# VH-VL binders against b7kms5: the designs that were tried, part 49

Target 1, 80 residues: b7kms5
Amino acid sequence: DTFETVRNTIRIESEVDESLRQLCHEERITKETWLEAAYLYLCEKPEELAQVIQLAQERLSQRKAIADYKRAKTMQERFL

## First folded at step 2 (VH-VL)

Design f6 (framework fv_miptenalimab)
Fold by ESMFold2-Fast, scan of step 2:
Structure f6 (fold): chain C 80 residues (1-80), chain A 128 residues (1-128), chain B 107 residues (1-107)
Amino acid sequence: as target 1 above (80 residues)
Amino acid sequence: QVTLVESGGGVVQPGRSLRLSCAFSGFSLSTSGVGVGWIRQAPGKGLEWVALIYWDDDKRYNPALKSRFTISRDNSKNTLYLQMNSLRAEDTAVYFCAHRTYEISYGSGTYSVYFDYWGQGTTVTVSS
Amino acid sequence: DIQMTQSPSFLSASVGDRVSITCRASQGISSYLAWYQQKPGKAPKLLIYAASTLQSGVPDRFSGSGSGTDFTLTISSLQPEDFATYYCQQLNSYPLTFGQGTKLEIK
């Protein structure tokens, strides 16, 4: 009878989080239910899902580039 | 066509200050990933890194020099500066400015960093 | 700080010779190593980065190898313009450090 939930840790960009937080506040929903609804909706729209996956792949590539650069800067710090 | 030209060197007495300039062209220090730094070389000695400034204004210093030297920039003039305070005889050197590049290989998830373009250097002599 | 040690400090060779210069880091630096050539009165010139990648415009007689702590710069057939001082640099950790230099002189 009770929905079984899983706790996931998700990190998103601050500007995206602020926009999503504003949307959730105005519409009186939560980030969790928005994520569930968005995924379920897109699963029924294969062409739209494909476009979202493409955007996600592009964003992941950008984040990897930034992470690699940050690692380079951090590894150049002195060891004490 | 990347060029860097240092200026401001000269003869100064111990304990005084001097500001070096590096006028650059062919790149912008506002471009993500770009950095520009100072490397010095004492007469007859090897290369010593002084300081580095990144596009996001993050600054890194040789710990031995951090208390006396300050790196800064003016993006509107495409100019890098090194403010040197409390100069000592051991600061006598040719000071080079150099462009730092990094490249990311997305396929392998690796990156490369290096100084690819250097100015001709400006000479600082600290003597009494 | 990561100490960079070059061997030898001085090297005498003849045009046409194959020469190698070694650079050793006091701790692991992966492949974050560059090699520079400097002629008297001039700025250093980048030869090799990422331990083994030849910079555009640099003659293919220059090559680099190694990873971790031990690195080698090789010149397969010395030319007159190659007599200069060579420096390795680690770009893995701050402060950025250079080797003491290897002066390559005509025999």
Scores: ipSAE 0.000, ipTM 0.626, lowest interface PAE 18.7, mean pLDDT 86

Design f7 (framework fv_miptenalimab)
Fold by ESMFold2-Fast, scan of step 2:
Structure f7 (fold): chain C 80 residues (1-80), chain A 128 residues (1-128), chain B 107 residues (1-107)
Amino acid sequence: as target 1 above (80 residues)
Amino acid sequence: QVTLVESGGGVVQPGRSLRLSCAFSGFSLSTSGVGVGWIRQAPGKGLEWVALIYWDDDKRYNPALKSRFTISRDNSKNTLYLQMNSLRAEDTAVYFCAHRTYEISFGSGRYSVYFDYWGQGTTVTVSS
Amino acid sequence: DIQMTQSPSFLSASVGDRVSITCRASQGISSYLAWYQQKPGKAPKLLIYAASTLQSGVPDRFSGSGSGTDFTLTISSLQPEDFATYYCQQLNSYPLTFGQGTKLEIK
């Protein structure tokens, strides 16, 4: 039997990627299977899923704030 | 608590073989992510890593020693072994076994790895 | 192989002194560095891992710093029980390698 898969490209923070790669090496699993297992596990845990979503929203807000700051700095340098 | 106790050391002639044992308790080598290894120290000298074995039987060796030394385990006895062949005077040392652990730091997500528990060591002297 | 160079090889100090031991890696090891203390006739004891994280039960006068290639172990106020040999170890790459050791002796 075969599984149909989809290739996705994602960008994550370097330190998080390094840590996840080490975890996968220690446990002899892959990032793909860890991601699948984590999502499936959390789908059965509504309170934990809510906490993860909250953290994801916070991290996204931090990335947006950094991007906004960089744009503002560039405009200041351009027009000064 | 975690304990490791080495045994099997002694005085041996050059060219002979010797097998060291490390009896451990407080953890299982069947536990995912666990590793145990051997580190040696020649008289008056520093520490030298010898070999490591992981829970899935993956083995790593100091390249200088790989041809003469073999690491193995018996999970039913909670015992680690180091088989040392073709012994040389330069192999004279105290041999320690040590538990290797890893952790992911909460908040930062940072990976860390280290040897946290060590045995008392067993002395191997290679001389005529 | 990653070479770990410790300095000094020998250090004389008095109780109450602040002492620092340095460890340099021949290539970048991020923060995959541990410090061990060894007393005569005894096994090494883990003091610090991840370059700067203090092992549980280790006195807070011990601290570690650095990343990449240059690392320092500091004892802020030396106590009689601190006279020992100290080793750094890189756990970034195989083979695992140790510094040659720093012997801390009473002055």
Scores: ipSAE 0.312, ipTM 0.829, lowest interface PAE 3.7, mean pLDDT 91
Fold by OpenDDE, second read of step 3:
Structure f7 (fold): chain C 80 residues (1-80), chain A 128 residues (1-128), chain B 107 residues (1-107)
Amino acid sequence: as target 1 above (80 residues)
Amino acid sequence: QVTLVESGGGVVQPGRSLRLSCAFSGFSLSTSGVGVGWIRQAPGKGLEWVALIYWDDDKRYNPALKSRFTISRDNSKNTLYLQMNSLRAEDTAVYFCAHRTYEISFGSGRYSVYFDYWGQGTTVTVSS
Amino acid sequence: DIQMTQSPSFLSASVGDRVSITCRASQGISSYLAWYQQKPGKAPKLLIYAASTLQSGVPDRFSGSGSGTDFTLTISSLQPEDFATYYCQQLNSYPLTFGQGTKLEIK
């Protein structure tokens, strides 16, 4: 089999990224191959995939909330 | 043709143990994505999920039953098992084994999972 | 846990009728919803999965709709063999849970 790869920019929360980095180091794999494998594995377990999706949605909401907070703070600082 | 046949049911006293078996054919539990589960039905009641085992031996349990029930498999015999310990009157039910599979539509991003084949069940009666 | 609530619990209808059974999830389950038919003394039979996909071999008078929290099983023209108990099941998250069932009886 031949693989064609696509370059992606992925921003990961710092603590999660560090934990994942350590895991990959210990297991002698890469974050890229881990992500590929994880997705493929979850495709075979839709119940688990659904749970991951829900978690991902929650994390996205948290990111948005943080972003909104930062924007609000910046706006407030303009009036100080 | 997928078939599942449960056995091992019977009448037992509270506190006793019982092991159910499910002999299946038409599929292999070593096949990626395949699962087999137990679902029970008390007399005159609805369906209750008990446990599920995946091809990779990953297991899921109904939290209410996890401490007493154990799901396992023997791929060489194409047999699923349910070890039931510390049986209670409320465990009285018909126990079904069922084949679990999945479907993915990559074009739509749609994932599906379902129990498509069921055995006829084996009856467990717990009474003093 | 996700609770599945079916409505109604009992339904009386006549041959030829159009009937609908509702299933409501206590939280969003996307389309991870299956419908089963069970006749007395028999194992459940899968009718619909992914909320709206008809299982192979099931008559097309059966249909499913819905997503998120509200789902519906519809029988367009009730046949004598359709009198049974119907269950919905969510497969979105563990523990897997069923609705309490809807018994469809002949009027």
Scores: ipSAE 0.058, ipTM 0.765, lowest interface PAE 3.9, mean pLDDT 91

Design f8 (framework fv_miptenalimab)
Fold by OpenDDE, second read of step 3:
Structure f8 (fold): chain C 80 residues (1-80), chain A 128 residues (1-128), chain B 107 residues (1-107)
Amino acid sequence: as target 1 above (80 residues)
Amino acid sequence: QVTLVESGGGVVQPGRSLRLSCAFSGFSLSTSGVGVGWIRQAPGKGLEWVALIYWDDDKRYNPALKSRFTISRDNSKNTLYLQMNSLRAEDTAVYFCAHRTYEISFGSKTYSVYFDYWGQGTTVTVSS
Amino acid sequence: DIQMTQSPSFLSASVGDRVSITCRASQGISSYLAWYQQKPGKAPKLLIYAASTLQSGVPDRFSGSGSGTDFTLTISSLQPEDFATYYCQQLNSYPLTFGQGTKLEIK
């Protein structure tokens, strides 16, 4: 089978990325095919999908909080 | 279990350089939000913050020391470093490495940078 | 820079006493304050963060209060192991700064 692919950039938290990379290596798959497979699987599992979405929202909130904190501190330094 | 172990301290003459190391375990400096810093304490004196490095290699320095001290990391070795150049007598101190953590409050986002785990320190003595 | 001033610098007390140590910031730092305990020859130990949150594993006889510029560390009933030097630290702005310390000695 041939697939038309779309190029995109995904930034993953370093520890998660490392763990995922190791898993993919052990299973002889790629992060891309892992993500595709995981999404397709979850599309058939609405309850699990909801859980993943919630987790993803929490993680996004954490990322934003960290980023905002660092930016705020940087700004404060400019006024010192 | 988080552990930090400093090394590299010793007796040096003024003007010389010294590199301190901090081997840590129980956490990864690749984890988002994590930081590791150096804090020093001159004999019989209080605590003085030296520098901090974040998981994304962002660095903060005590302005008084920035020109002479450099903080760095090697994630593959889980090791923090402090390169100290042009050492002075007033740099004599016990140097601690410490794990930085942060807090996010419920509802309103409250940020906090505090050191929840510390090594036992390594002693640096600068004398003629 | 934000200066942190602790008071008193030295405090003598007895086992069982209620003691308070204060920390004043030169400018408002909201609740971005931590308290540490240090014993001779040892590394500092985190006691309280966010001005009033007790670190896990720390006895509940320790408590912190305050916001803005004035903060207080309270030990409700001193135990023998509590005689040490205590430091406050502001977390509001870089550079991070500590109080000069309060040495709590046995009377």
Scores: ipSAE 0.025, ipTM 0.738, lowest interface PAE 4.2, mean pLDDT 89
Fold by ESMFold2-Fast, scan of step 2:
Structure f8 (fold): chain C 80 residues (1-80), chain A 128 residues (1-128), chain B 107 residues (1-107)
Amino acid sequence: as target 1 above (80 residues)
Amino acid sequence: QVTLVESGGGVVQPGRSLRLSCAFSGFSLSTSGVGVGWIRQAPGKGLEWVALIYWDDDKRYNPALKSRFTISRDNSKNTLYLQMNSLRAEDTAVYFCAHRTYEISFGSKTYSVYFDYWGQGTTVTVSS
Amino acid sequence: DIQMTQSPSFLSASVGDRVSITCRASQGISSYLAWYQQKPGKAPKLLIYAASTLQSGVPDRFSGSGSGTDFTLTISSLQPEDFATYYCQQLNSYPLTFGQGTKLEIK
């Protein structure tokens, strides 16, 4: 190998995964190389990187809200 | 030494078009991470960002101006352009071009972007 | 759009004074903030970027602080050549926006 690599397990939304898989198939690249290229490209445009980070923070908040809702719903179902 | 010099300003009637130029030296717009932007300043008013072009020809516009203004470049001439269409009295301003650069420090996880060098400006007056 | 609110809009001080100008963003911009000095009839000059990093060649009496939404530009010992208008700019998101400016007059 020319590169040192690390194996990661990543959980992403099904709809996003399907779209990304389709793009990778059509362009003959892998999810791994797309992720690397996207990050490196954005590092050269910090104002764009900042916007991506904001979107990531919004998506993380959304996931937290959904998790909180599911916990509350489970509690209700067990008592009602 | 980075130098930017604007030209093409003047007096123009409302509804007309005008093209501004910015001749630069000391850097190349083909260098990764480099960009050049236009910032304007109306008489007695503050600074307003107009547009930015990146080394890869990616363009960003002030949404209020996008329909009338177009940023472009000619790398062979080291020149940036701003095409201004359908000019209004409100477009009266000094137009500056400015060099955009960035810094990344992976160790400190610091990312920064800024306009480090500015031209003298060229004056555009839109009046009848 | 991110609104940048600068205060005060006008400031007068004596040579040797410590002065501060504040800038507030309508939403979080991390440290993507720059400060510029503009003298009458001249182009703006970059003083500080990344909220607190001093541009090469700028006197060390200038300093910047803050992150997120609240930022401050400080001049520790005012000099006659500091007579100018100062602007903050956010570079976090498009459109890039500037504060309305602070005009500093030396007594």
Scores: ipSAE 0.283, ipTM 0.809, lowest interface PAE 3.2, mean pLDDT 90

Design f9 (framework fv_miptenalimab)
Fold by ESMFold2-Fast, scan of step 2:
Structure f9 (fold): chain C 80 residues (1-80), chain A 128 residues (1-128), chain B 107 residues (1-107)
Amino acid sequence: as target 1 above (80 residues)
Amino acid sequence: QVTLVESGGGVVQPGRSLRLSCAFSGFSLSTSGVGVGWIRQAPGKGLEWVALIYWDDDKRYNPALKSRFTISRDNSKNTLYLQMNSLRAEDTAVYFCAHRTYEISFGSGTWSVYFDYWGQGTTVTVSS
Amino acid sequence: DIQMTQSPSFLSASVGDRVSITCRASQGISSYLAWYQQKPGKAPKLLIYAASTLQSGVPDRFSGSGSGTDFTLTISSLQPEDFATYYCQQLNSYPLTFGQGTKLEIK
């Protein structure tokens, strides 16, 4: 009897990754178990979960803006 | 309040062994994230980190001292130990034990680590 | 190992003076830097951590700044009790290393 798991790859900002690596090192846990625990904990705290979702939406918007800029810049470099 | 008190220092001949103790109160080494370590200072010289032990028994050593020094603890006695073997004249120093704290700043996720409470030290003199 | 170099090694000043002590890391350490004060015969006392955060109970005339490799400890108006030896420490990576110390003496 073992836990059923799935393999995922994620890409996060290097600054955030450095902070998370530090936490995992200090507490002797893995990024995998931190992600599981954080999500489960927040699911029991509606107000905190809402704040996290808001931050995630803001970060996603910033990421999209950067991607759009890069696409436009690439087109300009190709033709100018 | 947090207190740390070192003991076990003294005069010892080169090549001998000595065990230092650090009795602490106001925190538990069983608490997640807590660490305690040893820092030494030779007469008239600066500070040199010796070793650190974490709540989960993970140990970190100054590479220059790792082969001769061993850090350990007894949680039931709230005591930290430093076993010093094959002592040399250059090991003459005041040995401090210190509590290590970490914190993560709200909102930024910024990590902070520091030694906040120190014992007064115990003197080890290695001479012939 | 990360080498921590303090400057100056010796500093002479008068009560009321503004003094600054610098600390340079041989490699980037982000903000994982602490400053300690040590008086003769006593244990070091934590003054500042995370390069710029003042420890509770420490007078606000003490301040820290910097990130990466260059750091500064400043005392805005020196008091008689501030004459001591100051050490910086990097806590970014093992082995943990300290600067050589700066002895601040009365003129």
Scores: ipSAE 0.007, ipTM 0.664, lowest interface PAE 10.4, mean pLDDT 87

Design g1 (framework fv_miptenalimab)
Fold by ESMFold2-Fast, scan of step 2:
Structure g1 (fold): chain C 80 residues (1-80), chain A 124 residues (1-124), chain B 107 residues (1-107)
Amino acid sequence: as target 1 above (80 residues)
Amino acid sequence: QVTLVESGGGVVQPGRSLRLSCAFSGFSLSTSGVGVGWIRQAPGKGLEWVALIDYDDDKRYNPALKSRFTISRDNSKNTLYLQMNSLRAEDTAVYFCARTSFYDSSGLKYFDLWGQGTTVTVSS
Amino acid sequence: DIQMTQSPSFLSASVGDRVSITCRASQGIRSYLAWYQQKPGKAPKLLIYAASTLQSGVPDRFSGSGSGTDFTLTISSLQPEDFATYYCQQLYSYPWTFGQGTKLEIK
């Protein structure tokens, strides 16, 4: 291995993971190299990068709302 | 009962500034997952999203308007604001204030309650 | 930005008719779509969210279907109060965008 690498643990939506896994299998690449290639490609494409960031911001907002909903429900059930 | 009431509209000259207000009752913007925002509609045309602010002061803007418009809130007054700078004729529209909240566990924020709108006319 | 295109832009129909309005997204938006109804001089009203879920208080003659890029709003038996302009909105990515609207007029 001529590359220095770091280990990361990330969680993604299961439907997205399933689709990405199928793509990687068909194209004979790994999730790690797909992530690296996608980031590097988008860094060269400012308009496309901006669109991806906007999608990421919306997905983050959705996850925050889901987490807040679950927390509020748990507090209500626990403490009445 | 939940209400949203817009105010501050009027006739202004191009290049001027105007601040719109939206007074809301029956809910708190401090409630987790709740947001309030602005949608505008030019005469005889469709809907255009302007800006959103949520319960933790996270702000989102239509990129076309971000440089000229600022969204803010005052929780002690239950009031939302839209500061509009460098107004142009193309900003002539009815400005609606609307609430977003999640309806289920998906986290999607739909505009479920709307005010009646306030009219902004930019003309000389 | 994601472009939302509605078809038709104008629709003439009679009370009792079944009518359908289509909304097309320029890219896949999953089921992250809402439908609104707007009557002249009034604010829009949420009818359907998540492409197919009916908002509380909305009559069951309204239904939504579709996913990805193609969506349909259906009114099974048109009533006099249904003559209005209908808008679709995508919530997949910022900025949020609306269709141009479909004006439903009495025939």
Scores: ipSAE 0.008, ipTM 0.747, lowest interface PAE 8.3, mean pLDDT 88
Fold by OpenDDE, second read of step 3:
Structure g1 (fold): chain C 80 residues (1-80), chain A 124 residues (1-124), chain B 107 residues (1-107)
Amino acid sequence: as target 1 above (80 residues)
Amino acid sequence: QVTLVESGGGVVQPGRSLRLSCAFSGFSLSTSGVGVGWIRQAPGKGLEWVALIDYDDDKRYNPALKSRFTISRDNSKNTLYLQMNSLRAEDTAVYFCARTSFYDSSGLKYFDLWGQGTTVTVSS
Amino acid sequence: DIQMTQSPSFLSASVGDRVSITCRASQGIRSYLAWYQQKPGKAPKLLIYAASTLQSGVPDRFSGSGSGTDFTLTISSLQPEDFATYYCQQLYSYPWTFGQGTKLEIK
């Protein structure tokens, strides 16, 4: 295995980020290694992976709703 | 003035199909953030969410009904549809169409306006 | 699915009374909670959204509180027109689900 990393930006919902940050601190790991480990674990657990995917889809829907609101508000402000 | 008017209800036998319509005015489903959905209520029972469709044609279903029910829209007619197949006795209910809107930065959508409903009776 | 449990299912009260209806979610739903009022033969009417925000046009004798799993709808002083069935709804995750309802009857 090589340990070459790829730099990217991940935006996480604030409450989830806080909880995850706390967990990582307590366990002396990083959010990055947590995500890597979680993904690898789920790759071996197809049922759990399916559940996580479903949850992720729901959360994406929530993000969409928020984005919709922001767009609507911006438009409203432009016409005021 | 915003109005929603359901139609298409009636008495049908089990296994049959029925399509409900919801004509709405005073708003457009193409407007960002707007959604419309179906909620049903069996006689003397509570409310059950059926399906939702938003301005971006994103559709959400009650998993218990997804295989038999299809939500769709015609923006040119300002009409929402609910295609119901393989109807069962337990599908007997008043079917409401309702508009979703959001009011705060949380992006939460709520059913803020409702039609008066159309009655579907499934019986032998 | 998230189950919403309302209590009580039936409530008898008099005009002028202060009444509270509770709704409990089977898991945390933050503030993704709405309250509706429904009268016989009529469509539901939105009363409260985001757990505690009063819908426009709704009398301020109605109020909502709570976050997470426990929520409360309160009517500070019952009026004759308030006797109806009330429902809570979670919008935290699909499928959206309603409480079983609380029928508020005149004593």
Scores: ipSAE 0.087, ipTM 0.782, lowest interface PAE 2.7, mean pLDDT 91

Design g10 (framework fv_miptenalimab)
Fold by ESMFold2-Fast, scan of step 2:
Structure g10 (fold): chain C 80 residues (1-80), chain A 124 residues (1-124), chain B 107 residues (1-107)
Amino acid sequence: as target 1 above (80 residues)
Amino acid sequence: QVTLVESGGGVVQPGRSLRLSCAFSGFSLSTSGMSVGWIRQAPGKGLEWVALIDWDDDKRYNPALKSRFTISRDNSKNTLYLQMNSLRAEDTAVYFCARTSFYDSSGLKYFDLWGQGTTVTVSS
Amino acid sequence: DIQMTQSPSFLSASVGDRVSITCRASQGIRSYLAWYQQKPGKAPKLLIYAASTLQSGVPDRFSGSGSGTDFTLTISSLQPEDFATYYCQQYYSYPWTFGQGTKLEIK
């Protein structure tokens, strides 16, 4: 092995996972190497990196809103 | 062009051992996220998965076969092996080698390229 | 283990016919299902993966559908070279398992 690697477990949306899987199969790459390449490419493209960070922030905000909604709904049902 | 060529099949008596080989060309067995393995088919029957080896040497076996069969590879020769011990009449089959789909090492894999198979006949 | 059951086991059809083969998993496998075609004396060939994605080089007359436990392989207009045995495979969980096969014969 020429690399020191770490194992990370991440959860992503199923639709994104399905699309990424299709891309990786068609291009003969793995999701690990896709992730590494995407990050390295974006680190050299500051304007594109900023756009990706903005999208990531928007997606995180969406997940928080969904979690907050579920929490509120659970509390309402618990005390109804 | 990617090719897989099986060899080592033949007629063998029950209780004996046999080693099958599969030579890969146009593809490296050390490719990350890739697995290669063996599928067998008894005469007139369906397909049965035998064993799998990942790029990082992680191995998985059909539970019915794991005590008698061993999968291994030689990256320098780009060759996959199946060591079959204590052979039984029920092991009579065409043995195919195949590579799996890319994506990751999670086990969500299907077989995108197959060899032509080598015939093993276990007969007294 | 996840059991894969195909129906029918035998199918007789004529060139030009629309044929469908079904595959049922004993438990949910999402869309992690592949279809293979095997001609006599030959190795299986991948037709479809992820239940509905056509492998490169496979004719458009082949299509796959379904998710969860029920899956279908359809050939919209049967050609002479399509007479073969078809197998489904789940790759959601180890051990990987195949259906028993569907033999498509000329009528």
Scores: ipSAE 0.000, ipTM 0.629, lowest interface PAE 12.3, mean pLDDT 85

